VHH binders against LysM domain-containing GPI-anchored protein 3 (LYM3). Designs and how they scored, part 1

Every score and structure here is a prediction.

Target 1, 370 residues: LysM domain-containing GPI-anchored protein 3 (LYM3), of Arabidopsis thaliana (Mouse-ear cress) (q6npn4)
Amino acid sequence: KSTIEPCSSKDTCNSLLGYTLYTDLKVTEVASLFQVDPVSMLLSNSIDISYPDVENHVLPAKLFLKIPITCSCVDGIRKSLSTHYKTRTSDTLGSIADSVYGGLVSPEQIQVANSETDLSVLDVGTKLVIPLPCACFNGTDESLPALYLSYVVRGIDTMAGIAKRFSTSVTDLTNVNAMGAPDINPGDILAVPLLACSSNFPKYATDYGLIIPNGSYALTAGHCVQCSCVLGSRSMYCEPASISVSCSSMRCRNSNFMLGNITSQQSSSGCKLTTCSYNGFASGTILTTLSMSLQPRCPGPQQLAPLIAPPDNVPKELMYLPSPSPSPSPEFDDIAGGGSSIAAVPAASPGGATVSSSNSIPGNPANGPG
Unless a header shows other numbers, all headers, positions and changes below count from the first letter of the chain; Kabat numbers aren't used for antibody chains.
F, E and O stand for the ipSAE by ESMFold2-Fast, ESMFold2 and OpenDDE, each averaged over both directions (binder to target, target to binder). V2 = 0.75 x the mean of E and O + 0.25 x the DockQ between their complexes.
Where letters were taken out, [cut] stands.
The coordinates of atoms that the task and the answers printed are left out; those that the model quotes come from them. Centres of patches stay.

## First folded at step 1 (VHH)

Design a01 (framework vhh_8h63_2; at its last look DockQ between E and O 0.01; V2 from the best seeds 0.00; counts 0 for: pae O 12.6 > 2, placed apart)
Fold by ESMFold2, look of step 2:
Structure a01 (fold): chain B 370 residues (1-370), chain A 120 residues (1-120)
Amino acid sequence: as target 1 above (370 residues)
Amino acid sequence: ELQLVESGGGLVQAGGSLTVSCAASGFTFSSYAMGWSRQAPGKERELVAGITSGGSTYYADTVKGRFTISRDNAKNTLYLQMNSLKPEDTAMYYCAAKRGYWPLTSYDYWGQGTQVTVSG
């Protein structure tokens, strides 16, 4: 079950907003609505950022994007960082909430967040605070790391359909959202657990707690490092980013290996594997870890989700959705027969309580196996 | 038509206890997340406590350990038990509701409020 966790002022986590464009918008315009980095937004959706002038590319109306946000501690609870919106001609609280922000906020929430402003007449150029949903994975019900997507239920959605689309189960959705029954209506916001890769960076790293959805990418270390959640294995793989920026050294100490280098040597006694991996960003320095190990067999090549060209149209096949790694779909015994209009119900009250755990160890010291 | 009606407010001495309640009608109560906010004169509205449709609860730091939120789905009623009351708890207390269960800290519908005044 999901819970709203108490937090301290230093607690942050990563989350995603599910956003559908209401009109054609430049990449920078979408990013400005959420005050997020435009190139990080594109990479979260597996969109290739190597194209010239990609930030000025026009994205089509109705495109669905995952917007990477940070959840902070506000008043002892987790909330997204407030964003600001300047009103335009013909804006209403209703159109801002339902169209511009895709139903991620309600008009009433905007009104409450702006109670110091008279909103009965909405002049052009008024700055509004826009509160947005925020959820962190609490970890207690699942051994796999997950990242929560705030998803606005559409009129055509069912719980089973949402579960299938995001490779989860109706049971997990109901537990994560602390629902008494799997009953949804259009405009509801659900927290959807996505499979993800987590990091084990030290707590003093600026990007401590980095988590990436399976089959997706993120930028960190001031645009210097690009990390991905590898298909199939769901391991985190980080390499130098393709963007040309000034960066501290990405070489593992006492070696000629650069961040992202993996070498393997098969022998009769096993596979000697040498990796130079990313260990977080601290005090302007990219931290690396050189690891050498002996395994029974050498692993195959890393399978990264393919990057796609910046979209001009909404794709026929929804190929902008995260591609699932090969896994069996979670199976439910179908309580209702095929073609039945009667809903499936979980059938029991959960009575127990559970304890959360979020322990991590410090990263490995770099360079030299001994 | 969704309606939220608060009651049970009043004057209470510091250190005392009070229960406020919220009667809900016009919707399927068991499917909604519910919460309490408060607003003191000259202050911004503060989210106090929330409870999901499944019964999971949260509390603001300022009230944790002193206040208890609960719901009775059979009676369509939300409660806030306030113990160890302080003069700074003086405020108008508002009942709130949200469809979709998540997030609990952002609500769509509000009642008219009930006044709680703590002397001392």
Scores: ipSAE 0.056, ipTM 0.541, lowest interface PAE 6.9, mean pLDDT 77
Fold by OpenDDE, look of step 2:
Structure a01 (fold): chain B 370 residues (1-370), chain A 120 residues (1-120)
Amino acid sequence: as target 1 above (370 residues)
Amino acid sequence: ELQLVESGGGLVQAGGSLTVSCAASGFTFSSYAMGWSRQAPGKERELVAGITSGGSTYYADTVKGRFTISRDNAKNTLYLQMNSLKPEDTAMYYCAAKRGYWPLTSYDYWGQGTQVTVSG
């Protein structure tokens, strides 16, 4: 069973696929399977794209990845039809569906999507349309920005486990998927809401509608700007990309501030905050906005998800665990300082003096002249 | 213009130590991944070590446990500490910065190199 979202609009949205590698694959090979930007794929998983030779890095089998895709409306249902697969030796519709695409699609769905092609005999090199599941739900969950990940249920999965893994609730999962009960079976495809940061870029910006799941990253402005969704926040933070070589100016106008620069100065009146922020990409130009604000307190450091090295292995623990939620910040052991019981001296009941004062101020008669 | 200038190479005895440095200019050093490659006579250039902008490191299997790559962003300088040097480590050592990522290509900026010679 898969969650089906009806649609009537031709509008597209960003969506994610939960994908588990069936074999060791290079980053570029995985990206090619879904016809996505490998850099975008890596950043969706908070993988450091500046890592040496990252394009040739071999990702291990059983690694779970979030694959960014575009979700469309096809025949009244949300689907992605942009992915094509070129058949290889010994491929069957079953192996393609179950292994190569990890159960995100069924053989029957592939057949239907390729109805014009005789698939009774799969010749090597046949190009197949791979219909992939996706959901939009207007880019919101519980009135907050969200991206939806299509997740294939495994035999070891529970609704509670999935909810925990993706920082949602069983209730939310159940509701989003229009389930009467939180019962799942292996092979089911769930739409999982991921809370995200939504951009407020102008409509004329080419990256209008940029949305980034919490704790992940995205490149924009022709790979010149890297944006992140701050952990635990709905705030998007953008800075020059590490891979930027030839980019338009990233300076805030009439200032020495560069994109991503934040200065804070604590004063007696509060914290003066100056920020040079990204405001979209238009006509080959990076748009920036300088903002100044006075806050009561200076904000702490931004909590961005750490970029990780491309993984070489899947820790055994992770094979069974839903994708690592950001490691809880070490619980600072609150040294329970021994709160000395300062004896609350009984605040004396000050006597409610009744002062009565009556004053009668008189109704002056203002005159009606002719 | 992006410039990488290597220094610190020389002759060292087997088992010895040497540190090579790379001075970077003309780009935002702190934002780039950096690396060291080496090329021995008659051999292809090979990546020895890399360090991301975030400080994550990579080492070739041949140098793991012996070499340490580090960076000082304040000085725009990349370092390679080489310990327990072997004659097989003799090569021209090049500092590198990545040029592009997408489309993904193996394109790097390189310095002129510094010669490291390890005598047996």
Scores: ipSAE 0.000, ipTM 0.243, lowest interface PAE 12.6, mean pLDDT 83
Fold by ESMFold2-Fast, scan of step 1:
Structure a01 (fold): chain B 370 residues (1-370), chain A 120 residues (1-120)
Amino acid sequence: as target 1 above (370 residues)
Amino acid sequence: ELQLVESGGGLVQAGGSLTVSCAASGFTFSSYAMGWSRQAPGKERELVAGITSGGSTYYADTVKGRFTISRDNAKNTLYLQMNSLKPEDTAMYYCAAKRGYWPLTSYDYWGQGTQVTVSG
């Protein structure tokens, strides 16, 4: 299987970047690094967007995120993505590549992309073009739809471990990456196929080709509609989004059904299922389809990936401490999943307080076990 | 220390053929994606061809059907066979290496280059 394909200037593709936070950052700060929509980024990671001011919540260092990106054709030969970064005090090409962008770009790639800029003098406020990986492949070689994650290999990783984590196989990883042998090195970028739900929207819809990885959510129709890939099936489920501004009608025409409404009626001839489904967004209009089907049995309750609360319980005492070298990273690792309270010292007499944090996630559980 | 050393450049008549080679050292060659880029005076560097560790290839439209990229993992050597050469192919040709397997359009390391001149 080829890992690249020629494209036209009208071709775009959806892909994911695997990003690990190098420090505590607000949702808007992470989104700004990749020039992506903040709420779409949260939903790609099953983070609940209904919380007030969610875009200003703090995401902890070491959290793994799937960053949804759209790649475009460059020079008719490659699908590509570039973002822009403005340098800060003490930045080096190495720290920008390895820390800020988590190894998704190399210092050498930044240098080549900015050949017209004198990078021997990296002044504060220098604008840099950051080329990012884009993994998009022909669907004809796959029996099931997949979305591809650009994953930076770490020193402790194995092919078997990565395959288990993302619910794929060593064989699939080897084939997708056109590898001669299943050997990886720290810092390598690996294309990981994630099983996904594809849409069947008409070509004139602005969200034609919408694809969502299993266990994730996406916003579409100008933030009016929220869709998910149903666990245990490959069916996309869409409903009105909790963050909606001015939206067209979400009612199925000539019916009392709203988008996402499913009614089941068991009879001697089987189960009659009536569904008001989302069928794309065109010229400011949310398209709906009312369908009826007869099935042998009524489907069980719909199993969607659980939405998780945004992690906003980092202890303020730790946030206000000066950030000298060395990093306090071991403390942040230890408080992951702990309580968000000040506790008394567990000694003969309480002479102090222990600060802990809850709802801190060092990894992304939406990527599967292992 | 990763090193890439190109050779085989020279002067050739339009319509002729040349093979340039790249000797790689200081890394596990068989696990790296390899490529060739070129740069004419006053122009930006252009990717010409790429090859994965598994042998899958990529070519720029300007050279497709005329150039062939290949690798010999036993010799740690990358090749570019150039046929039906045109004056527009005159450039410094650079060997490229990338950790990992994709994308073949982005490379991390470059050699010193070898000059190819095509006369009319």
Scores: ipSAE 0.072, ipTM 0.541, lowest interface PAE 6.6, mean pLDDT 78
ESMFold2 (binder alone), look of step 2: mean pLDDT 83; pTM 0.835

Design a02 (framework vhh_8h63_2)
Fold by ESMFold2-Fast, scan of step 1:
Structure a02 (fold): chain B 370 residues (1-370), chain A 124 residues (1-124)
Amino acid sequence: as target 1 above (370 residues)
Amino acid sequence: ELQLVESGGGLVQAGGSLTVSCAASGRTFSSYAMGWSRQAPGKERELVAGIYSGGSTYYADTVKGRFTISRDNAKNTLYLQMNSLKPEDTAMYYCAAEPRYYSGRYTPEDYDYWGQGTQVTVSG
């Protein structure tokens, strides 16, 4: 249906921002720009959180990330909650909009959101409200569940290319963005529908309405529960998160089944499937549901979205090559007996040459003891 | 800040045509997405047509095939050509503007700047 509904002050929804890093930034630094949870941000990009000190891992410039945000209706415009930026030396509305936030906001939008008359020259440390786009729609009865990505169009982009990249269609992109023709310009922000796994949690749950895009993860229940979406599954799959935190019971009531446990037993009557499933988070309690179903055949093992290692700074020409597997064996001994093997030695390490800044420690004015 | 002033409204017979115009003042007109919304007595506002900085257009199903939105960046003017008008098209027509972005701005309340409106009355 093509009916467009008005935005109301009580509307809230989940959305994604498509963000390209303007410089090398720590995971925590990127998360701070959007005031989102760092681990949730990693899981939204299927980045493996089991790596040591992953929150301080430096992500490379030019990396594309999906930033999970919660949106509300403010002054008739849907935008992210609690997004603020503290100005730095030499900042302009233009540099904040185009570089720091990657074109996800315009200088004009920042000016309007802050209602000040002299924002053309910003004092260091000024706290600005950054209105970021939020594309979310109440699904029609016939629509498949979808989560929407706000994507900044680049000079090389085409509608067909964007549709292919995000597994959607030019028609869906055109319809979602209220476009009469599939024509785009660099700097345009396009709402991209991503097919998703929806939840059916009770309205009193803190994570009521949780929705996860295909191939992604979400962290919920105070970091206790991790959910994954793989299209073709009956519903999203949730299990205990690998983070060391104190959590309420994750056992299904009156059973020995833990959250995420699935048992199958084949019989003459078909396959009896028993599952302990996540049903939301309420008042510090993880809600579980023990369910039983009968199917003609037992399903295969549970499929999870693939996890990737935290991205490193790699030249673009090498970014699409598979990462080498960890090698258990060190390099072989030097048996050449001379300088003829210098070709096997990498180029001399740079002593102090830096192309990008790795000094990402924002908001830490005191680095010494005491 | 952008100022919008609508003109061209009036009384027209059913089956007739009318063009409403919106004059914008400001250095950034060519960068703005522009739209036309309408509100009939006792009804909520409806976005009827939109045009983005790149020229892409959108039309509500109620007006598709009958209305044409266009812009003249040299004159900082937005137009809505209305053909085959029906009594149901009777409404106050508002011009709206927002920065040149496509994300999430599909309702009348999503636009940043509004004009005061121009009345279109279609007699039967």
Scores: ipSAE 0.000, ipTM 0.115, lowest interface PAE 17.6, mean pLDDT 74

Design a03 (framework vhh_8h63_2)
Fold by ESMFold2-Fast, scan of step 1:
Order: sequence, then structure tokens, then C-alpha cells
Structure a03 (fold): chain B 370 residues (1-370), chain A 121 residues (1-121)
Amino acid sequence: as target 1 above (370 residues)
Amino acid sequence: ELQLVESGGGLVQAGGSLTVSCAASGFTFSDYYMGWSRQAPGKERELVAGITSGGSTYYADTVKGRFTISRDNAKNTLYLQMNSLKPEDTAMYYCAKEGYYDFWSGYPDYWGQGTQVTVSG
């Protein structure tokens, strides 16, 4: 049982996959399973990307991640826009579905999606289309935008527990998933509504429809712009990202205001607010809008969603054994729709059996196992 | 070995029509957001039209009502039907595929060689 949305009302939307790691994997290795941007994936989980060589950081087994994807309509069913897997030694449809993709797909669904391929023989290097369930639902509450998370039910889960974990209600979960009663089974996939900040970018912008869950970040405009959604906000806050140096102008036209600048003037008539805000990305150009608004009172200093350090695979002062260091990682191929994309993957991340330190100046074990 | 090959450009008089095509290979064409960008001499590249895998279309204000983007997933081909052409539409037209990374920005990747459209008048 999974939540599958018939697609006649929307063709694409932004969505999230709830993914639990089956083994220790590098950030780039997890990202390659879903053909998503590694640093965007980290920011979707509020993980601080300022840490050196963070894309080669090893994430521990059992870690839960929200994977940002673009959901598209294929054969009347919602599916991730680009999700392909290249088989490895000893792979089975069962191990791919249950371990590699964490139960987000069934072996039967993989077989149906690859009807033109002989799946009785899985040779190493076989390319498989992996259909992943995602939701774009047309919301009835237009004042409270939601982003939908595809969540795989575990044996220990309850509807009340899931609702509490994701700051929603049993009623909302039941309604979103068209359930007659709040009854779940392990392996079921639920669409979980997450409160979010929405955008009003023009339709020709490449990031049209950008939406960010409360407490999270998004990276957009070719890594030039970073947007945040704080708890209780419906509008995202965007500012220049620190990781990209080659960006088009981020100034509002005919002004001295930089993207993200907010000025306020309190008076007896209220607070006059002037903002230079982000309005989408088109043809390599960062679009900005200078706006003025009057509010009853000034909002105070700009607050950003809190960032967390990347999880350690060799934990300090834990009561159980730490993960091995360096952790073994499987070799991951670039499989983005049948093309190569070495420039879009962090340059210092070879998909090998050992981890390399790319940012070490002296004593870097370049060309040697790390 | 992803390839995008544009064709169908040429010389056309103002008010005329022209269709450009893009043959895609080396990837699962039907799974991607596809688009058309253009670049006129001395100007930056402009995204003019986009089409989702499900067929929803988006247009820049400069071409809305005149251009129609379409796709044939069985033939792995993207089309741009251009009507009521103006001298300002003179540009090299490029087929664009949604990028491998930064899905939320949707930054176009894999530019083909382009096809030249020249509107006289």
C-alpha cells in the first residue's frame, strides 16, 4: 500500500521523500540515488554546508533524511522527475526496493516500470527506472501552504506519533491519505503534509513553484541564492549563498539594496518595510523585486532556521561502539537520465571504496586509500 | 553520451512562421522538464518556453501567445512552433534539459549547438 496521486490537476511540483539510510553512505552517494543536488539535500535537512568537504562526509546508517525532488506525472501517476539506478553485484529487486531505496518502492513497482527489460537476469550495470511515490495535492487551505513528504511506515509507528513528529494532526494525515480510519501497516507509504513557505515566481523561472518546509532551507539559482523558512512563516527569506562566487547581480534594480536587505521605519501609522527580495531564476539571471509594505509593527531582526552540524560516524562519548573510520562506501555511478555529470558532482568526490580528503593541504593521501 | 540536436532554423520574413525541433538521445527524454532558450547578439541567453514531462507549458512574456512548445515522447523530440515572428526574435535557439543537480533551481543543462533563426523585415 502506498499513496499514489492521479495527476490531472498538476503536472509537476516540489515534494520530499522520507529516506532512511540502509548503510553508511557519503552525502554524494545518497544524492546520486535520487539524482538530486548534494548541498540542496543537506540544506533541506538544515545541515550546515559550511563544513569543509561536506559533500564527502559519511552519513550513518539509520539516519532519516528529507530528499527534495521534483514530482512529475507519468502514465497518470505522480513520480519523481528523474530517478534511475544502475545495478551492482548481488543486487535483487528486493534489496534495491527494501534496502537501497528504504521501502519507498516495491519490487513489483520496479518490475512494472521496467517492463521492456528482462529482470530475471540482473547483470551488473543494468539501468533501472525507479518509480518513487510523491504527492502534489491541490490544497484546500490557501492560507497555509504545505509540502508533502512520502513517509514509509515502520513497525513502531503510530498515526499519533507520526503526526507529532511532523507537526501535523491525525485528522490531516487521515484526510490527505483518503483513509476511512487512522489504520496503518508497516511498509505503507503516507503523504505527510509539512507546513511550508511558498513563492510567487514567474512561470518562466526555472525554480517556479519553489516551496520550503518550516524549519528548513533551499539552495537555488545555481547555488547563488539560499532561502529559509522559519517556523510559523508563510513567506521564505532569501539571501546570497556563501558557497558560489560566480553569480549574476543580486541588487534590486535602480537601488542600493542587496538581495535580502530589509529596512524598517516605525511611525504612528505603522512600520514601513522596504525589502529587496528574490523573484526567481531565469536564463542565468537572478530576478529581484524591490517592494514596500506597511505593517502594524516592525518584525524585529531577521531570523533564520537553525542549522545543525553534519552527523559524525565516529561518535564521541557514546555508550555503544562507534562506526568504523573511514566507513566503507559503495561505488556510485553518474546515472542522471543516461548522461554524464562530472561538473555537477563535487570535484573532490570519487565514488570509490575509500573516502578521500580533498581539502587537506599537507599530508593529503592523494592517490591512496583514505 | 547525452545529446541534444537542434534543427529547423532559417530565414523568415516578419509575420511569418517557423518550427524548430530538437532530437534528444542518451537519456530518458520523457522524464525531464525540457525547454527552449535563445541568445541574440550582444544579449544574455533567455529561457523562452518550457514543457514538463506531463505537457504543461510555460512561456516568457516576450513570446506568449505567439510561440507554442510541444513534445513527442515516443520520438524523443521537442518542438517550438513560432508564429507572428518579429525582427526581435532573431537569435540562436537552444534546446535545454533540466539539470542533473539543483532540482529546485531547475537550472538548464546540456546545451546543443543551436539553430539560427533570422527574421527580416
Scores: ipSAE 0.000, ipTM 0.115, lowest interface PAE 19.2, mean pLDDT 75

Design a04 (framework vhh_8h63_2)
Fold by ESMFold2-Fast, scan of step 1:
Structure a04 (fold): chain B 370 residues (1-370), chain A 121 residues (1-121)
Amino acid sequence: as target 1 above (370 residues)
Amino acid sequence: ELQLVESGGGLVQAGGSLTVSCAASGFTVSSNYMGWSRQAPGKERELVAGIYSGGSTYYADTVKGRFTISRDNAKNTLYLQMNSLKPEDTAMYYCARDLGYSSSWYEFDYWGQGTQVTVSG
């Protein structure tokens, strides 16, 4: 039903909005609708920020984005800070709610948030407060870190389809949303749990509680540090961001190790790892921790989540999107659909996981009543 | 006004061929991810074929080598040519934009009403 949860303190939490563009918009235009950092928004969607003038790239209509937001406690309810929208010619509360904000807010919620304004007639240039959903589920004894996406249900959606798309289960969706039955209607907003990498930064750090969904990135420490979360990982990996800006020292104290450096030495007793890792941002200072551990085997080189090229600032008919063929097929898992298994290049060794198969079971319960 | 109108479904004998078409209005098929999904009675909806804006195609293992997805940019129409049809291909066939979560950025926002394909035999 509702993604709003009660709170009694001035606490904050990280959350995501699932947003579908209603028209072609520049990166900066989408970011301004939600009052979020454009570069952080791109990284939350694994879009490569190294491209020139990336903030002015055009994102096409119907593109789905994960918008990173910070939820705050207001009037005893945990919710995002209000964003602001200036009305344009032909705007209605309905078009603002359903098209501009993609169903993440209702016309009635806009009306309530702007009770001092007569909204029966919208003059051009009226500044509206837009309340946004916030899903910051606080479950005890959860062993896997999760970040919650506020997802607007579409007419074609099913609980099973949503669960598969976001690598969760119908049971988890039902439980997170406190549903008595797994029934959904178009326009409903579901809190979808996304597997994530958590941080263990001190409470005095400005990025305390930083959490990144699997397959994604976050930018922190005043654009100085970039952290990634690879698929299946529970711990984030942080390194200096490629953005040239004035940053405090990223060297681990009293050492020659720079942030992100991992050194390994194999011996008969195992692999000795020395790591200079990121430990938060406090009082303008990048905090680092130098640690040593012994493991049975040395890990391979550090892997980062794949980055996707942004659409070019050209007519949309000239924009190119990822296609399944030719595909770097062994690099990606095929859980939510796709186009793998068309050509056998390269042939996979035993141990690879494939989810979409209908032709191998000796007897399965797929057909019918028993 | 955005519309997807399917046609060409019908009754076909096993081993036969059928082409279903999807006429689009209000948008350009060559600029969008497009797909064909089917749903047989008592089964979940299956994506059988897709075509990306760049022309790359996808086929489900159940139809690979038998079905061909194509488009005619001048007519703004999407096609699915079905060869060597089997009774198991009997289903309602729907035209839509491909979801493509792992490989594309578009999501399904419009679906046709569907066209019934029945294979006897």
Scores: ipSAE 0.000, ipTM 0.114, lowest interface PAE 19.1, mean pLDDT 74

Design a05 (framework vhh_8h63_2)
Fold by ESMFold2-Fast, scan of step 1:
Structure a05 (fold): chain B 370 residues (1-370), chain A 122 residues (1-122)
Amino acid sequence: as target 1 above (370 residues)
Amino acid sequence: ELQLVESGGGLVQAGGSLTVSCAASGFTFSRYAMGWSRQAPGKERELVAGISSGGSTYYADTVKGRFTISRDNAKNTLYLQMNSLKPEDTAMYYCAAGRWSYTLRPSEYDYWGQGTQVTVSG
């Protein structure tokens, strides 16, 4: 396990918030709640960003999203990210905490973070600081690269169910959260380790330490580069992002190879492999490395994480996997009562029995070249 | 405002016992996981004991069998009973509250007290 060390404001890590939509919201509206980049948020959930005006697409209530954040050091300890929320008519600290932010914060935590504000009234337009939990345990001594998801335990959840959903084990969950026994309570927030592809960028790169969970994508280098992680491979694959219009050169030095290009030449002495790889972003410059290796046989074609269409093209079974229905809130009037807790059971959909719970989107567990 | 105030620290002889306590206010104490961490001069901060809202406990190997963590939800108070104290137990002891899990690593606790000093002489 990772040793606990004091940190400074210069220390950051990549982390994820597990968020379930409380109502239908536009992509930009969800992104605004967490003050994150909307297209990065979509790619973290393998949603195809090539669709026209995708940022204004409506995401349905009950959809589960992984929100990519930069976790920062607070008071010498890595445990929170602060965002800001402007109150609306009929807001209460309880509805903001439990509905708007999905239990990632408590009413009491909001009150403490806003001690100078009179919260007894909550006038419309009041600016609130919202402290959000995050974990930074990707240490140098970890045996496998992992990215940590802050997951709010629901009433129907079990440790075994959570472990299955995220392709981890009850033992790993217990160990990561320093638990003596696999006991959980509704409202607890667990750090869930997600298998990931790590980077070896130089320390002077602005995206030093970039890490991507298996079956997902990330945007970097000012939206110029997108990288993916494929299950079964520990290495990132990076290529030019489709949305970028003004980027520094993405050609490898003294070559005609573009970032992401892999060429192979088979001969009697073996396969000559030439690869133009991404090596980080520094001072506005996209760093590339041209490598040449000789292997006995040429590798198979490059395999990428599957991208899913925005909600109006998503099959029902795919929508069910990211949207379990444990103990629906009484404030969700569109959720039918009378024992409807059997709806949207993960791994019960066609294909769900053959795909691991770590892959909330079926079709994501694809073996890559390795 | 959430406040954690430690008390009960002091000087004790090796082999002796001491109980430190933490008075919590400003929130529903019974819903929070609580813990005790310590930091000795020249050493890293160490989580020594944790307790869930439901009463499940965790202990670091360095204190297991000697320390007992407990909570009194009616009094909003957390306790650490320290027995068979050693000079190596000399440290500042910090109370912490978090709703993250059954027990938490120090970096995962939401709130910290200011600490109470425990000194064990040999």
Scores: ipSAE 0.000, ipTM 0.293, lowest interface PAE 12.4, mean pLDDT 75

